VH-VL binders against h9jiq1r811to1019. Designs and how they scored, part 1

No score or structure here was measured in a lab: all are predicted.

Target 1, 209 residues: h9jiq1r811to1019
Amino acid sequence: GVAGIFGDPHIVTFDDLQYTFNGKGEYVLVRVDHSQLKLDVQGRFEQVPRNIHGAVNATHLTSVVAASNNSQTIEVRLRPQHAQWRYRLDVFANGKRVYFDRTALRVQYFPGVTVYQPMYVLNQSEIVVMFSSGAGLEVVENRGFMTARVYLPWTFMNQTRGLFGNWSLDVNDDFTRPDGTLASVDLNNFQSAHRDFAQHWQLTDREQR
Positions, changes and structure headers below are counted from each chain's first letter, unless a header gives other numbers; antibody chains are not in Kabat numbers.
F, E and O are the ipSAE of ESMFold2-Fast, ESMFold2 and OpenDDE, as the mean of both directions, binder to target and target to binder. V2 is 0.75 times the mean of E and O plus 0.25 times the DockQ between their complexes.
[cut] stands for letters that were removed.

## First folded at step 4 (VH-VL; framework fv_tafolecimab)

Design E4 (at its last look DockQ between E and O 0.41; V2 from the best seeds 0.00; counts 0 for: pae E 9.6 > 2)
Fold by ESMFold2, look of step 4:
Structure E4 (fold): chain C 209 residues (1-209), chain A 123 residues (1-123), chain B 106 residues (1-106)
Amino acid sequence: as target 1 above (209 residues)
Amino acid sequence: QLQLQESGPGLVKPSETLSLTCTVSGGSISSGDYYWSWIRQPPGKGLEWIGSIYYSGSTYYNPSLKSRVTISVDTSKNQFSLKLSSVTAADTAVYYCARDTYYSGDYEYFDYWGQGTLVTVSS
Amino acid sequence: EIVLTQSPATLSLSPGERATLSCRASQSVDSYLAWYQQKPGQAPRLLIYDASNRATGIPARFSGSGSGTDFTLTISSLEPEDFAVYYCQQYDNWPTFGGGTKVEIK
């Protein structure tokens, strides 16, 4: 299965439910906490910068951090606007910057995880992260916006929680809060998705990676 | 061993176009592992990056010079070239070609340099 | 644009002395900083990259340190061939160079 965050941010859950929210801060995108299978993928959202016509009332994805089982933690960050003039994304493995400094190093291996830049990419605008657990993360920059997709094998079905839903094959329970209660979300109201659902998946300072 | 050599006229009249070529030997521009750059140094002053080119023809320019700069590559001759239009006395400098290191992305440091060629803009 | 300020502008020393050269960036450049040596009539030569890594063939007397905005090049014991101008250069963004520090013989 696949779930993702696109553009200004539209979320598609593992059950193909689509919604938008405009929350700021760090959120659990997907979490699995089973005795034999662990996954934690978190996203950071920041306010879209002002344009020449005034304030913009939207947020966008600026960072994704992920770890699975006993892997190193991988973070992919959107570079600041002033630094995006030629390449777009920064990559860190356990806090150390990863360099894709020649063709032979475009695929790099770390404990529990492999990270690579596709061969056709010249400006570090696409990064693929593959965990030994079978979980995958694809991060793409396009026109200054970060898109992320999480790919999970069937062994994760019915075990996911977070903004990407629970992968139950039923869209009606994807707005499940951390305590197990269902949220009633007005899909035409960005505030409803944040207020009634997404903010409950927001990380506190103590819970952040 | 890799060597870079600048060539072109040493004297250019104001308002004309400065044109230089860098010939690469002991290495290959078409390998795709490097960017190729022009950097200049006015007499007695510091260094200024002008721009860089990838073998595919993709270019990156110093924003302060972008409106006047064209960099091109000829992989069959293992050469890349600089054109700087509408020159003034302020463009008098030693011009270097250089190789960017093994980075994919937009940050560069320069591990191999040509010997440099002085270009004087004078009537 | 990231501005690099080098100090001192001129450093007058004798062979065998220790040289300490400073480079300060107008904003953080993390560790994306290189140092170059330039002798009269010659092209610059790469000494240090990533703030602290010596380039191939550079003697151990050259060392670099620092991160963020403050960087230092140290020459532990000056040799006669070390009297030259030294430039720092950042590559967190499009390349910019410092104004240089001239190390001259006393």
Scores: ipSAE 0.006, ipTM 0.525, lowest interface PAE 9.6, mean pLDDT 84
Fold by OpenDDE, look of step 4:
Structure E4 (fold): chain C 209 residues (1-209), chain A 123 residues (1-123), chain B 106 residues (1-106)
Amino acid sequence: as target 1 above (209 residues)
Amino acid sequence: QLQLQESGPGLVKPSETLSLTCTVSGGSISSGDYYWSWIRQPPGKGLEWIGSIYYSGSTYYNPSLKSRVTISVDTSKNQFSLKLSSVTAADTAVYYCARDTYYSGDYEYFDYWGQGTLVTVSS
Amino acid sequence: EIVLTQSPATLSLSPGERATLSCRASQSVDSYLAWYQQKPGQAPRLLIYDASNRATGIPARFSGSGSGTDFTLTISSLEPEDFAVYYCQQYDNWPTFGGGTKVEIK
């Protein structure tokens, strides 16, 4: 199954439920709690910069961190506009910046995780993270916006929580809060989604890296 | 050991194109997976990175010079070249070719340098 | 671009003295900072990379420190051959160099 964040931003859950997210800060995108795998994917959302039309009342994804109990922590970060001279995304493995624009470094192997830049990409605008568990993370930069997709094997169904919902083939349980309660969300009201559901998945300072 | 040597005309007229070649010896441009750079230094002034090239032909240029700069590589000759168009007196400098380091990954610092060649832009 | 400001412009010292050179970046460059030595008529020579790592063959009297925006090159005891111009260079963005510090004999 696949879940993702797109645009400014919209979330598509593992069950293909779509809703608008516009929160600021760090949030749990997906937390996998499986006997064989612990995976925590977090996203950082920042205010969209002002443009020629003025203030933009929206957030955008600027960083994705994926951590597993048996792998290095991988962070993919959107580079500031002024720093996008060569790379669009920065990649960190256990806090160390790594690059993928050399042939020998296009694919790099870390403990429990492989990270690579697809062959058709030259400027680190797309990074793929593959965990030994079969879980995957794809991060893409396009026109200054970062998108992220998380891929999970079917064996992890019913083992996910977070903004990407409970992967159960039932969209009705996607808005499950950290405490296990089910939020009632008006899909036509992004404030409802945030107030009733998404904010509960916001990371506190103590929970942040 | 690796050696870099710049070659080309030392005098270029204004509005013309500066053309230099760096010949690499003691190692292959395609070996070691390095970038190769041009850096210049006006007389009595500091250093300015012009651009870099990978053996595959991928290039990166200083934004201030991008519109005028072309860097190419000839792996068969173990050379890479610089062309700087529409030169003015401001382009008078010692031009160095250099190899980008690989100690900590894909970073742009330079461990091997040519001796440099002075190019004077004058009528 | 990231501007590197080196200070002092000129440092007059005697052999055996300690030299402290400063390089300040207009914005953080993390530890992506190199130092070069350049003697008249010669190409720059890499001294330090990643702010504090000595390049191959560089004497122990050379050391680099700092991170973010403030960096220091230290020559613990100047040798006669150390009198030269020293440049810092950042590579967090497209490479830029400082204006240099001339270490001259007092």
Scores: ipSAE 0.143, ipTM 0.699, lowest interface PAE 2.4, mean pLDDT 92
ESMFold2 (binder alone), look of step 4: mean pLDDT 92; pTM 0.946

Design O3 (at its last look DockQ between E and O 0.77; V2 from the best seeds 0.00; counts 0 for: pae E 6.5 > 2)
Fold by OpenDDE, look of step 4:
Structure O3 (fold): chain C 209 residues (1-209), chain A 121 residues (1-121), chain B 106 residues (1-106)
Amino acid sequence: as target 1 above (209 residues)
Amino acid sequence: QLQLQESGPGLVKPSETLSLTCTVSGGSISSGDYYWSWIRQPPGKGLEWIGSIYYSGSTYYNPSLKSRVTISVDTSKNQFSLKLSSVTAADTAVYYCARDSYYTGYSFDYWGQGTLVTVSS
Amino acid sequence: EIVLTQSPATLSLSPGERATLSCRASQSVSSYLAWYQQKPGQAPRLLIYDASYRATGIPARFSGSGSGTDFTLTISSLEPEDFAVYYCQQYDNWPTFGGGTKVEIK
């Protein structure tokens, strides 16, 4: 199954439910609670920079962190526009910045996870993270915006929580809060989605990586 | 040991093209671990990065010079070159070629001795 | 571009004294900051990279510190051969250099 966050931003859950997200801060995109694997993918959202028209009342994804109990922590970070002279994305493995622009480093192997820049990309505008569990993370920068997709094997079905919902083939349980309660969300009201659901997945200081 | 050596004319007329070549010895340009860079220093002034090239031919240029700069690489000769068009007196400087090393965070760990290029009519 | 401001412009000291050179970036460059030494008629020599790591062959008396926007190069005890111009350089963005600090003998 695939879930993702795109553009404005919009979230597509593992069950293909779409809703608008406009929160600021760090949030749990997906948390997998599997008997053999713990996976936690977090996203950081920041205010969209001002443009020629002034302030923009929106947020955008600027960082994605993926961690599991059996792998290194991988962070993919959107570089500021002014710093995108060579790379569009920064990649960190256990907090250390790593580069993929060298031929020999296009694909790098870390404990429990492989990270690579696709062959057709030269400027680190696309990074793929593959965990030994079969879970995957794809991060793409396009025109200054970061998108992220999380790929999960079917074995993780019914074991996911977060903004990407519970992967159960039932969209009705996608807005499950951390406490297990189900939020009633108006899909046409992004404030409802945030107030009733998304804000509950905002990371506290204790949970921030 | 790795050595870089700049070569080219030390005098260029205004509006002409400055052309320099850096010959690398003691190591291969075809290594994927490095970029190869040009940096200049006007007399009595600081340093300015001009651009860098990867052995594959990928280039990165200083935005202020991009329109006038062309850097190329010849792996068969273990050389890389700089062309700077439409030169003016402001382009008078000591020009250095340097290695941009991944292992030092893409800082410049090896330099040529530099060659003075004077723009004068 | 990222502007690096070095201070002081000139530092007059005697052999054996401690030298402290500052480099300030117009915006954060994380730890991607290098220091170079340049003597008259010579090319710059890499001293420090990633803010605090000595390049190969660099004496222990040279040390770098800092992150973000404020960086310091320290020479614990100046040797006669240390009197030169020192440049900082960031490589978080396209490379830019500071204006340099001249360490001269008092």
Scores: ipSAE 0.182, ipTM 0.728, lowest interface PAE 2.2, mean pLDDT 92
Fold by ESMFold2, look of step 4:
Structure O3 (fold): chain C 209 residues (1-209), chain A 121 residues (1-121), chain B 106 residues (1-106)
Amino acid sequence: as target 1 above (209 residues)
Amino acid sequence: QLQLQESGPGLVKPSETLSLTCTVSGGSISSGDYYWSWIRQPPGKGLEWIGSIYYSGSTYYNPSLKSRVTISVDTSKNQFSLKLSSVTAADTAVYYCARDSYYTGYSFDYWGQGTLVTVSS
Amino acid sequence: EIVLTQSPATLSLSPGERATLSCRASQSVSSYLAWYQQKPGQAPRLLIYDASYRATGIPARFSGSGSGTDFTLTISSLEPEDFAVYYCQQYDNWPTFGGGTKVEIK
């Protein structure tokens, strides 16, 4: 299964439910906490800059942090527009900055996780993270915006929680809050997804990675 | 024991093109681990990055100079070069070639000796 | 353009004293900052990278600190060979250098 966050924040869950939200801050994208299978993927969203018509009521993904089982924690950050001169994304392994924009370092191995830049990419605009658990994360920069996809094998089915849904093969329970209650989200109201669902998956400053 | 050495004319007339070559010895430009850079320093003044090149030919230039700058690489000669067109007296400086390295966070860890280029108006 | 402002412009000290040099960025550069030493007639020499890591062969008396916009180079006990000009340089964006701090004999 595949879930992702794209464009002008557009989420597709593991059950193919599509929605947008306008939340700011850090959120759980997908979490699995099973005895033999752990996954934690978190995303940071920031306000889209003002345009000539004033304030913009939208956010965009600027960072993804992921770990699985006992792997090192991998963070991929979008570089600000003024800092996208040679490479587009920053990558951190357990908080230490690492680079993939050289041909000799295209693929790097860390405890529990392999991280690589695809062969044709030389400016760190695309980074792939492959956990030994089978979970995968793909992060792409395009025109100053970050998109991310999480790929999970069937071993994760019906065990996921967060903004990417439960992977139950039923879209009707994808808006499940951390306490297990089901949110009623109005997809015709573009702010309902945040107000009624996503804000409950928001992290506090003490919970951030 | 990597060494960088600048070469080229020390005097250039206004409006002409400044041309310099950096010869790398004790290491290979084709290694893929490094970017190769030109940096200049007017006499008695601070440092200004001109641009950088990767061995594949990918270039990055200082926006204030971009319209006048060309950096190129010749891996068969283990050299990279700078051309700066339409020079004026303001382009009088010591010109350094330098390497930036992943191992030092893309800071400049090796520098040439520098060569003074004077633009006489 | 990220502008780096170094202070003081000149620092007059004697051998054995502690030198503290400041570099302030016009916007955050995270930890992507280097320090260089330059003696007259010589190319710059890399001292510190990523704000706090000493380059190979740099004596322990040199240390760097800071993050974001405010950075410090400290020379714990000045040696005669340390009287030189010091530059900071950011690489969060295309490289820019500070204006320098001259450390001179009092």
Scores: ipSAE 0.035, ipTM 0.600, lowest interface PAE 6.5, mean pLDDT 86
ESMFold2 (binder alone), look of step 4: mean pLDDT 93; pTM 0.954

## First folded at step 6 (VH-VL; framework fv_tafolecimab)

Design a4
Fold by ESMFold2-Fast, scan of step 6:
Structure a4 (fold): chain C 209 residues (1-209), chain A 121 residues (1-121), chain B 106 residues (1-106)
Amino acid sequence: as target 1 above (209 residues)
Amino acid sequence: QLQLQESGPGLVKPSETLSLTCTVSGGSISSGDYYWSWIRQPPGKGLEWIGSIYYSGETYYNPSLKSRVTISVDTSKNQFSLKLSSVTAADTAVYYCARDSYDSGYSFDYWGQGTLVTVSS
Amino acid sequence: EIVLTQSPATLSLSPGERATLSCRASQSVDSYLAWYQQKPGQAPRLLIYDASNRATGIPARFSGSGSGTDFTLTISSLEPEDFAVYYCQQYDNWPTFGGGTKVEIK
């Protein structure tokens, strides 16, 4: 299964439900907290910088932080006010900046996680994070917009929570709040998705990884 | 105060390699989120970006020059360098080194004084 | 490559007059556009970045505007030191510069 956050931004859940997201701050994208399986993926959203044509008071993804069973915490962060044609993603492992050797295989190994920087594609920055638990994270930046996808093996089915929904093969339970209640969301009203569901997955400063 | 200073031969023969070095003083190449760039200007004409480098060795080159350009960085000397191979009269220009940074929206906020390189027999 | 077209090629004006310089991009560069001033024998000096933000130390008489493909640099009242060549530069893709506008004394 795959879930992600894209573009303007919109979210596609593990059950393939789509909805608009315009939150600001730090949010739980996906969480698994069981005895044998741990996964925590958080996203940071900030106001779109500069005067990007067609964007008024919009937000965008600027950082993704992830950790899984016995792993270091990996952060993939958008470089601030960076030129669009350059590589715009920075990687941190337990808070320390990661560098990739351009003359060798562009892979860095950490406890419980491997980070890979694919070959450069014009105007696109990319980082792939592979956890020993089987969870994967792909972060792509194109023209200053960061996209994130989370890839999970079937072992994680029916165990996910967060903005990416409960992976149950039923879209009707994807708007589950942290307290286990189901939100009633009007998909034709983006403010309903935020007020009734997404804001409940917002993290406080003390809860961020 | 941050200063950039170009150095290298002012005369290069056709078919040879043009080599220039930029020395950075008053700041560190390896600190902060900075790219270090080469820009040229033929006499009486406009500006052309050649390429940029990050202190990690990550490079970006003008596609029209990519086959001939190599930019390298030496963080221990606080310098970065340009090599342009197979030069012709069309490569005669004032060559500038410059910095771009977060503080300037990644436009070129500090420039060296420029060095004239003439390609002639 | 993104081509930047500056117009006019030459502006002949007197001190105290308003100068308006245009830069047009062959495709959208959003707001990723800078303006530079260059005097004879000198390196370019950054004036404006992100279409409208004045660089440190740049006088308030310099202002930038525009987005997408059409950009303007305005000098509200020309001073003697403002007679120079002005270049626009985009950084939405690999950097390219316009051909320049020369602001000269009438």
Scores: ipSAE 0.020, ipTM 0.554, lowest interface PAE 5.9, mean pLDDT 85

Design b4
Fold by ESMFold2-Fast, scan of step 6:
Structure b4 (fold): chain C 209 residues (1-209), chain A 121 residues (1-121), chain B 106 residues (1-106)
Amino acid sequence: as target 1 above (209 residues)
Amino acid sequence: QLQLQESGPGLVKPSETLSLTCTVSGGSISSGDYYWSWIRQPPGKGLEWIGSIYYSGETYYNPSLKSRVTISVDTSKNQFSLKLSSVTAADTAVYYCARDSYDSGYSFDYWGQGTLVTVSS
Amino acid sequence: EIVLTQSPATLSLSPGERATLSCRASQSVDSYLAWYQQKPGQAPRLLIYDASNRATGIPARFSGSGSGTDFTLTISSLEPEDFAVYYCQQWDNWPTFGGGTKVEIK
């Protein structure tokens, strides 16, 4: 299965439920905490700068941090707005910036995870993260907007938690808070998703990877 | 090994167009994830970035020079070129071509030797 | 445009001494800062990228530190070949360079 975050942002859960919210800060996108299978994917959301012509206030994805069973923690960041004129994604492993060898493959190997940088496409930057657990993360930046998708094999089904839902094959339980309660969300009111559901998946500084 | 070499007239008259070419050898301009850049240095002064080009033809220019600058690439000759229009004495400088890449933090890791261009009648 | 201010403009030292060069940015450039060495009549040579990473072939006596707006290049013990002009450069926005610090022999 696949779940992702797109645009301003719009979220598509593993059960194919779509919703929006405009939270700020760091949130759990997906978490799996099983005895043999662990995954933690976190996203950072920052305010989109307001332009002089009255652009509306909104948030956008600026960073994704991921780790799986005994793997190195990988972060993919959108470069600062002032630096978006070239390749616009930075990769960090253990807090150190990752540079790819000057080879055509452009692959870096870390404990439990492989990171691949596909060839640059005009106005598009891309990073693929592949965990030995079978989990995958794809981050694409296009025209200053960061998109992230998480790919999971069926072994993760019905074990996910977070903004990307439970993957129970039932959209009705996708708005499950960390404490196991179901949020009542009005999908026609973007603030409802944040207030009643997404805010509860927000991370403290100590919980951030 | 990778080598960059500037070429072009060392003297340009005021109001004319300065034209320089950088020839890349020991590596292909169309391979890898590299940008190809022009940087200048007036005598006794510091460095100023002019612009960069990707082998696809996408360009990035210093905003202060954008109205006068054109950078182009010729992948068949393994070259990229700078045109700077309407030159004045203030454009007298050593002009460098350089490579920058993600692998070096978007810094300039290979430079040509530089060519002095004097704007004088 | 991000302005980089280097200090001091000139640093007069003897071989074997420690050199400390400063670069201050007008706004945060995170860690997106490089250092170059330039000798008379030569092109600049990359020393440090991403604030603290030494470029290939650069001796261990060169080190970079800092983040945000305040950056330092340190040469732990000056060799004769280290007397040169040093420039900092940011790429958080369009590339800009500092005014340079000249390290000269006393």
Scores: ipSAE 0.026, ipTM 0.583, lowest interface PAE 6.6, mean pLDDT 84

Design c4
Fold by ESMFold2-Fast, scan of step 6:
Structure c4 (fold): chain C 209 residues (1-209), chain A 121 residues (1-121), chain B 106 residues (1-106)
Amino acid sequence: as target 1 above (209 residues)
Amino acid sequence: QLQLQESGPGLVKPSETLSLTCTVSGGSISSGDYYWSWIRQPPGKGLEWIGSIYYSGETYYNPSLKSRVTISVDTSKNQFSLKLSSVTAADTAVYYCARDSYDSGYSFDYWGQGTLVTVSS
Amino acid sequence: EIVLTQSPATLSLSPGERATLSCRASQSVDSYLAWYQQKPGQAPRLLIYDASNRATGIPARFSGSGSGTDFTLTISSLEPEDFAVYYCQQYDNWYTFGGGTKVEIK
C-alpha cells in the first residue's frame, strides 16, 4: 500500500482518505512497531515563504526523516529558503551529506537501506529510499514543493499509526490519535483536522530524529 | 569544451548604464539544469555576486543591487547579458560571467576570463 | 547578510609544506560552502563545493572540511602552481565570498 503528503499540502492515507494539513513543526507521518517491521517516518513542515507564493499562513513539507529495522537514518531535505529557485533535494545518512555520481548509476548503499536518485527531470528533483525491511520512501520536489510517498508491503496492513492513518481498509478510523482515541474531524474545515487529530502527532524536541 | 566570454565597453560614465554580454560556446544555455551568473571583483576587494538567470528568463538578483540590475537571456544567440543602471565609481570592477548547477553544489564551475569596467568621467 | 572571515590573510610557505586555510561564517551555512583558487589576471577556479566535495579535475592534495560556521581548506603538499589567492563562498543565504587568503612563497 501507499500513503503520501502532497505539496499544497494534503495527505492521502493508506485507506485513501484525503485531508488538508497546515501544521507547523515536526510530525509522525507513519510509525510501525511490529516484530517484523519497525519504521518511523517523520516530516518537518515550515511556513511557505511569502515571496514564493504570496501565502503567509500556508505550510509546506521541508524535510522527511526515515529509519527502519537496523537501518541508517535517511533524511531528504529541501534546500534552504534562499536557494528556493534551485528547488533541489539534499540527502543525509546519519547526518552526513550523500552525493550521487552523475556518470554512474546513482545509487548509494547503507546498512539496511539503499538510496537512489533517478535521472534528472527539468525542474523536478527525486529521491527513492529502499529499506531492506521492504518499506519504501519516495520524495519528489517540483518548483519548491516537496511531496513524499511511503510504500509498505501488504503484510503490514493494520499496523500503521500517524498522519497516514491505520491502514485498516476503513477510512472511518484513520483519525486515530497516539493514545488510541478516535478524533471526530470535519473534512470541510482544515482547522478541525489539525486541532482534533494532526496536532496530537506533533513531535517534541526530544522525539525528533 | 564549454567556454564563456564577456564583452562590452570597458569605460562607462557616471550615471550611465553598464552593459555587458556573455557568449557561451561549446554548450547550450537552453540545455541542462544550469544557471548563468554575473560576479564582479572591485580592485583590491573580494568577489560579489550580482545575479543569475535560467534559460526560461527567470532571474535572481543580489538584494543590494536589485533596483539597478537587469539580466536577460537570448537562447537563439546562446548569450546572456547584464545591465547595471546609474553607475558610480564604486561599480568599477572586473566583471565575470559564470555557470553553476546542482551537480557542482550550486557553485561556479565555469567562468569567463573577466572584463574590466572602469566608471570614470 | 552572512559575512565570511578568512584567516590568515597571508600564508608564507615553501613547496612541499602543508597549507591550512580557515573560513569562518557569521552564522551557520550548514555545508553550503565552496573554495576557489585565483591566480593573478585569471578568473577564480572551483576547487571544493559542499564543504568537502572536490570539483572535477582538482588534484587529491586539495581537501575541504567543516560544517556550520567553521571550514578548512587543506593542501597536503604545496606544488609551485598552488601559490595563489584562495576564496571561500557560501550559498546558504544568497551568495557571499570571503576576503581571501594569499598563499605565497617563503
Scores: ipSAE 0.007, ipTM 0.537, lowest interface PAE 8.8, mean pLDDT 84

Design d4
Fold by ESMFold2-Fast, scan of step 6:
Order: C-alpha cells, then structure tokens, then sequence
Structure d4 (fold): chain C 209 residues (1-209), chain A 121 residues (1-121), chain B 106 residues (1-106)
C-alpha cells in the first residue's frame, strides 16, 4: 500500500481517504510498531512563503524524517526559499549531509537503508529511500512544493497509525487519535481535520528525530 | 572526453549586444543532470558568474546582470549561447563556458578555454 | 548577495612549504563551498567541492575544511605547479566567487 502528502497540504491515507490540513510543526505521518517492522516517518510543516502563490496564510511540507529498525535516520529536506533556485532537496543521514557521486550511480548505502537520487526531470527534484525492512519513502519537489509517499508491504495493513491512517481498509476509522479515540471530522471544513484529528499527532520537541 | 569551446566576435561596439556560443563535444547537453553556465573575468580581476541553463531551457541569471542577459540552448547542435545587451567597456572580459552539476555542489567541473571579448569603438 | 572574502590577497612561499588559504562568507553557506585553481592564461580548475571533497584527479596534497562562514584550503607541501591564483565559490544562494588569493614564489 501507499499513502502520501501533497502540496496544499493534501493527505491520502492507506485506505485512500483524502483530506486537507494546515498544521505547523512536526507530525507523525506514519508509525508502525510490529515485530517484523518498526517504522517512524515524521513531517515538518512551515508557513508558505508569501511570494509563492501570493499572499496566503498556509503551510507546506518542508522536511520528512524516516527511520526503521536497524537503520540510519534519513531526512529529506526542502532547501530554504532563498536557496531553491535550482535542485531543491537536501538529504541527511544521522544528521550529516549526504553527497551523491556524480561519476557513479546516484546511490548511497547506509546501515539498514539505501538512498538514491533519480536523474533530474524538468522542474522536479526526487529522492527515494528504501529500508531493508521493506518500507519505502519517495520525496518529490515540484515547483517549490514537497510531496512524500510511503510504501508498505500489504502484510502490514492494520498496523499503521498517524496522519496516514490505520490501513484497516475502512476509511471510517482513519481519523483515529493516538489515544485510540475516533475524531469527528467534517471533510468540508479544513479546520476540522486539523483541530479534531491532525494536531493530536503533533510531536513534542523531545520526540522529533 | 568532454570538451567545451567558446566562439563569437572578439570585438563588440559599445551599446551593442555581445553574442557567444559554447559548443559541447564528447558528451550530450541533453544527457545527465547537468547545468551549462557562463562565467566571465575582466583582465586582472576575479571571476563573475553570469548565468546557467538546463537543457530544457530553464535559466538562472546573476541578479546583478539579469536585465541584460539571455542564455539559450540548442540541443540539436549540442550548443548553448549567451547574449549580453547594451555593453560598455566594463563588459570587456574573458568569457568562459562551463558545466556544473548539483551532485558536485553546483561546482564547475569542465571549462572552455575562454574567449576574450573587448568592448571598444 | 553573499560576499566571500579571501585572505591573504597574496601569499609568498617556497616550494615544499604548507599553504593555508582562507575564505570567509558574509553569512552561513553551510558546506556549499568550492575551491578553484587558475594558472595564468588558463581556465579555472575545480579542486574542492562541498567544502572538503576533492574533485576527480586532484592530488591528495590539496584539502578543504570548514563550514558555515569560515573555510580553509590547505596545500600540504607546495609543488612548483601549485603557484597560481585560488578562488572560493559559494552556491548556497545564487553563485558568487571570492576575490582570489595569489600564491607566488618567494
């Protein structure tokens, strides 16, 4: 299965439920605590710069941090606005910048995870992260907006939690908070999704990777 | 082996447009994740980046020169070109074309030999 | 724009000596810093990128260090062919070069 977050921010859960939220700060996108797979994927959201889409009070994804059992922690980060004039994603492994060899395959190997940088396509930067546990992460920047997709083997359905839902194959329980309660969300009101559900998955400073 | 070669007039009159072409051989402009750039150096002075282009036609110009600079690419001829309008004596310099890549940190790993352009009547 | 200040402007040394060249940025450029060598009448040659990575074919005597605003290029033991002008260049915000350091024979 696949779940993701897209520019506006717009989230598609593992159950294919679609919703919008405008949180600021760090959030759990997906967490898996299974005997065969431990995965933690976190997203950082910051205010959209005024000169992108004009004067709007909105947020966008600016960083994704992911770790799996026995792996390095990988961060894929949107470059600051003033540095986005070319290729726009930076990669960090356990806090250190990752550099791709220009004369070899654009692949870097780390304990428990492989990261590769596909060839540049028009107006798009891309990083793919492949965990030895079987989880995958794809981060794409297009025209200054960052998107992320998480790929999981079907064996882990009903084992996910976070903004990407519980993957129960039932969209009606995707708005489950960390305490197990189900949020009452009005999908026609973007404030409802954030206030009643998404903000409950916000991380404290000590929980951030 | 990749080679870059600048060509164009060595003398340009004040107020006219300076036009240079860089021919790439031993590699394709449309292959790989590379930017193609112009850098200049006035006699006895340091280096100044003018601008860069990707084979798709996307351009990035030095903000101080942006109003006068146009860079274009012709993938069928494996060339890219610089036009600098309204030239003055301050534009007299050796002009280099160069290749740069994100994965070498936007660093210029291949350079042409340079061509001197003198702006005088 | 980010201004890069190189010091000293001229460094007079003998073959076999260690050369230490400084580049200071007006604001942080993280590790997005390259070094070039230019000999008279020739195009610049890339030496170091991302502050500390040697470019292909560059001898081990060349090394780069630093991050943020303060960077250093070190030539551990000068060879005759190393007497040249050296430029630093940042690529964190647009592209700017330093004013250069001339390494000349004493």
Amino acid sequence: as target 1 above (209 residues)
Amino acid sequence: QLQLQESGPGLVKPSETLSLTCTVSGGSISSGDYYWSWIRQPPGKGLEWIGSIYYSGETYYNPSLKSRVTISVDTSKNQFSLKLSSVTAADTAVYYCARDSYDSGYSFDYWGQGTLVTVSS
Amino acid sequence: EIVLTQSPATLSLSPGERATLSCRASQSVDSYLAWYQQKPGQAPRLLIYDASNRATGIPARFSGSGSGTDFTLTISSLEPEDFAVYYCQQYDNWLTFGGGTKVEIK
Scores: ipSAE 0.017, ipTM 0.550, lowest interface PAE 7.0, mean pLDDT 84

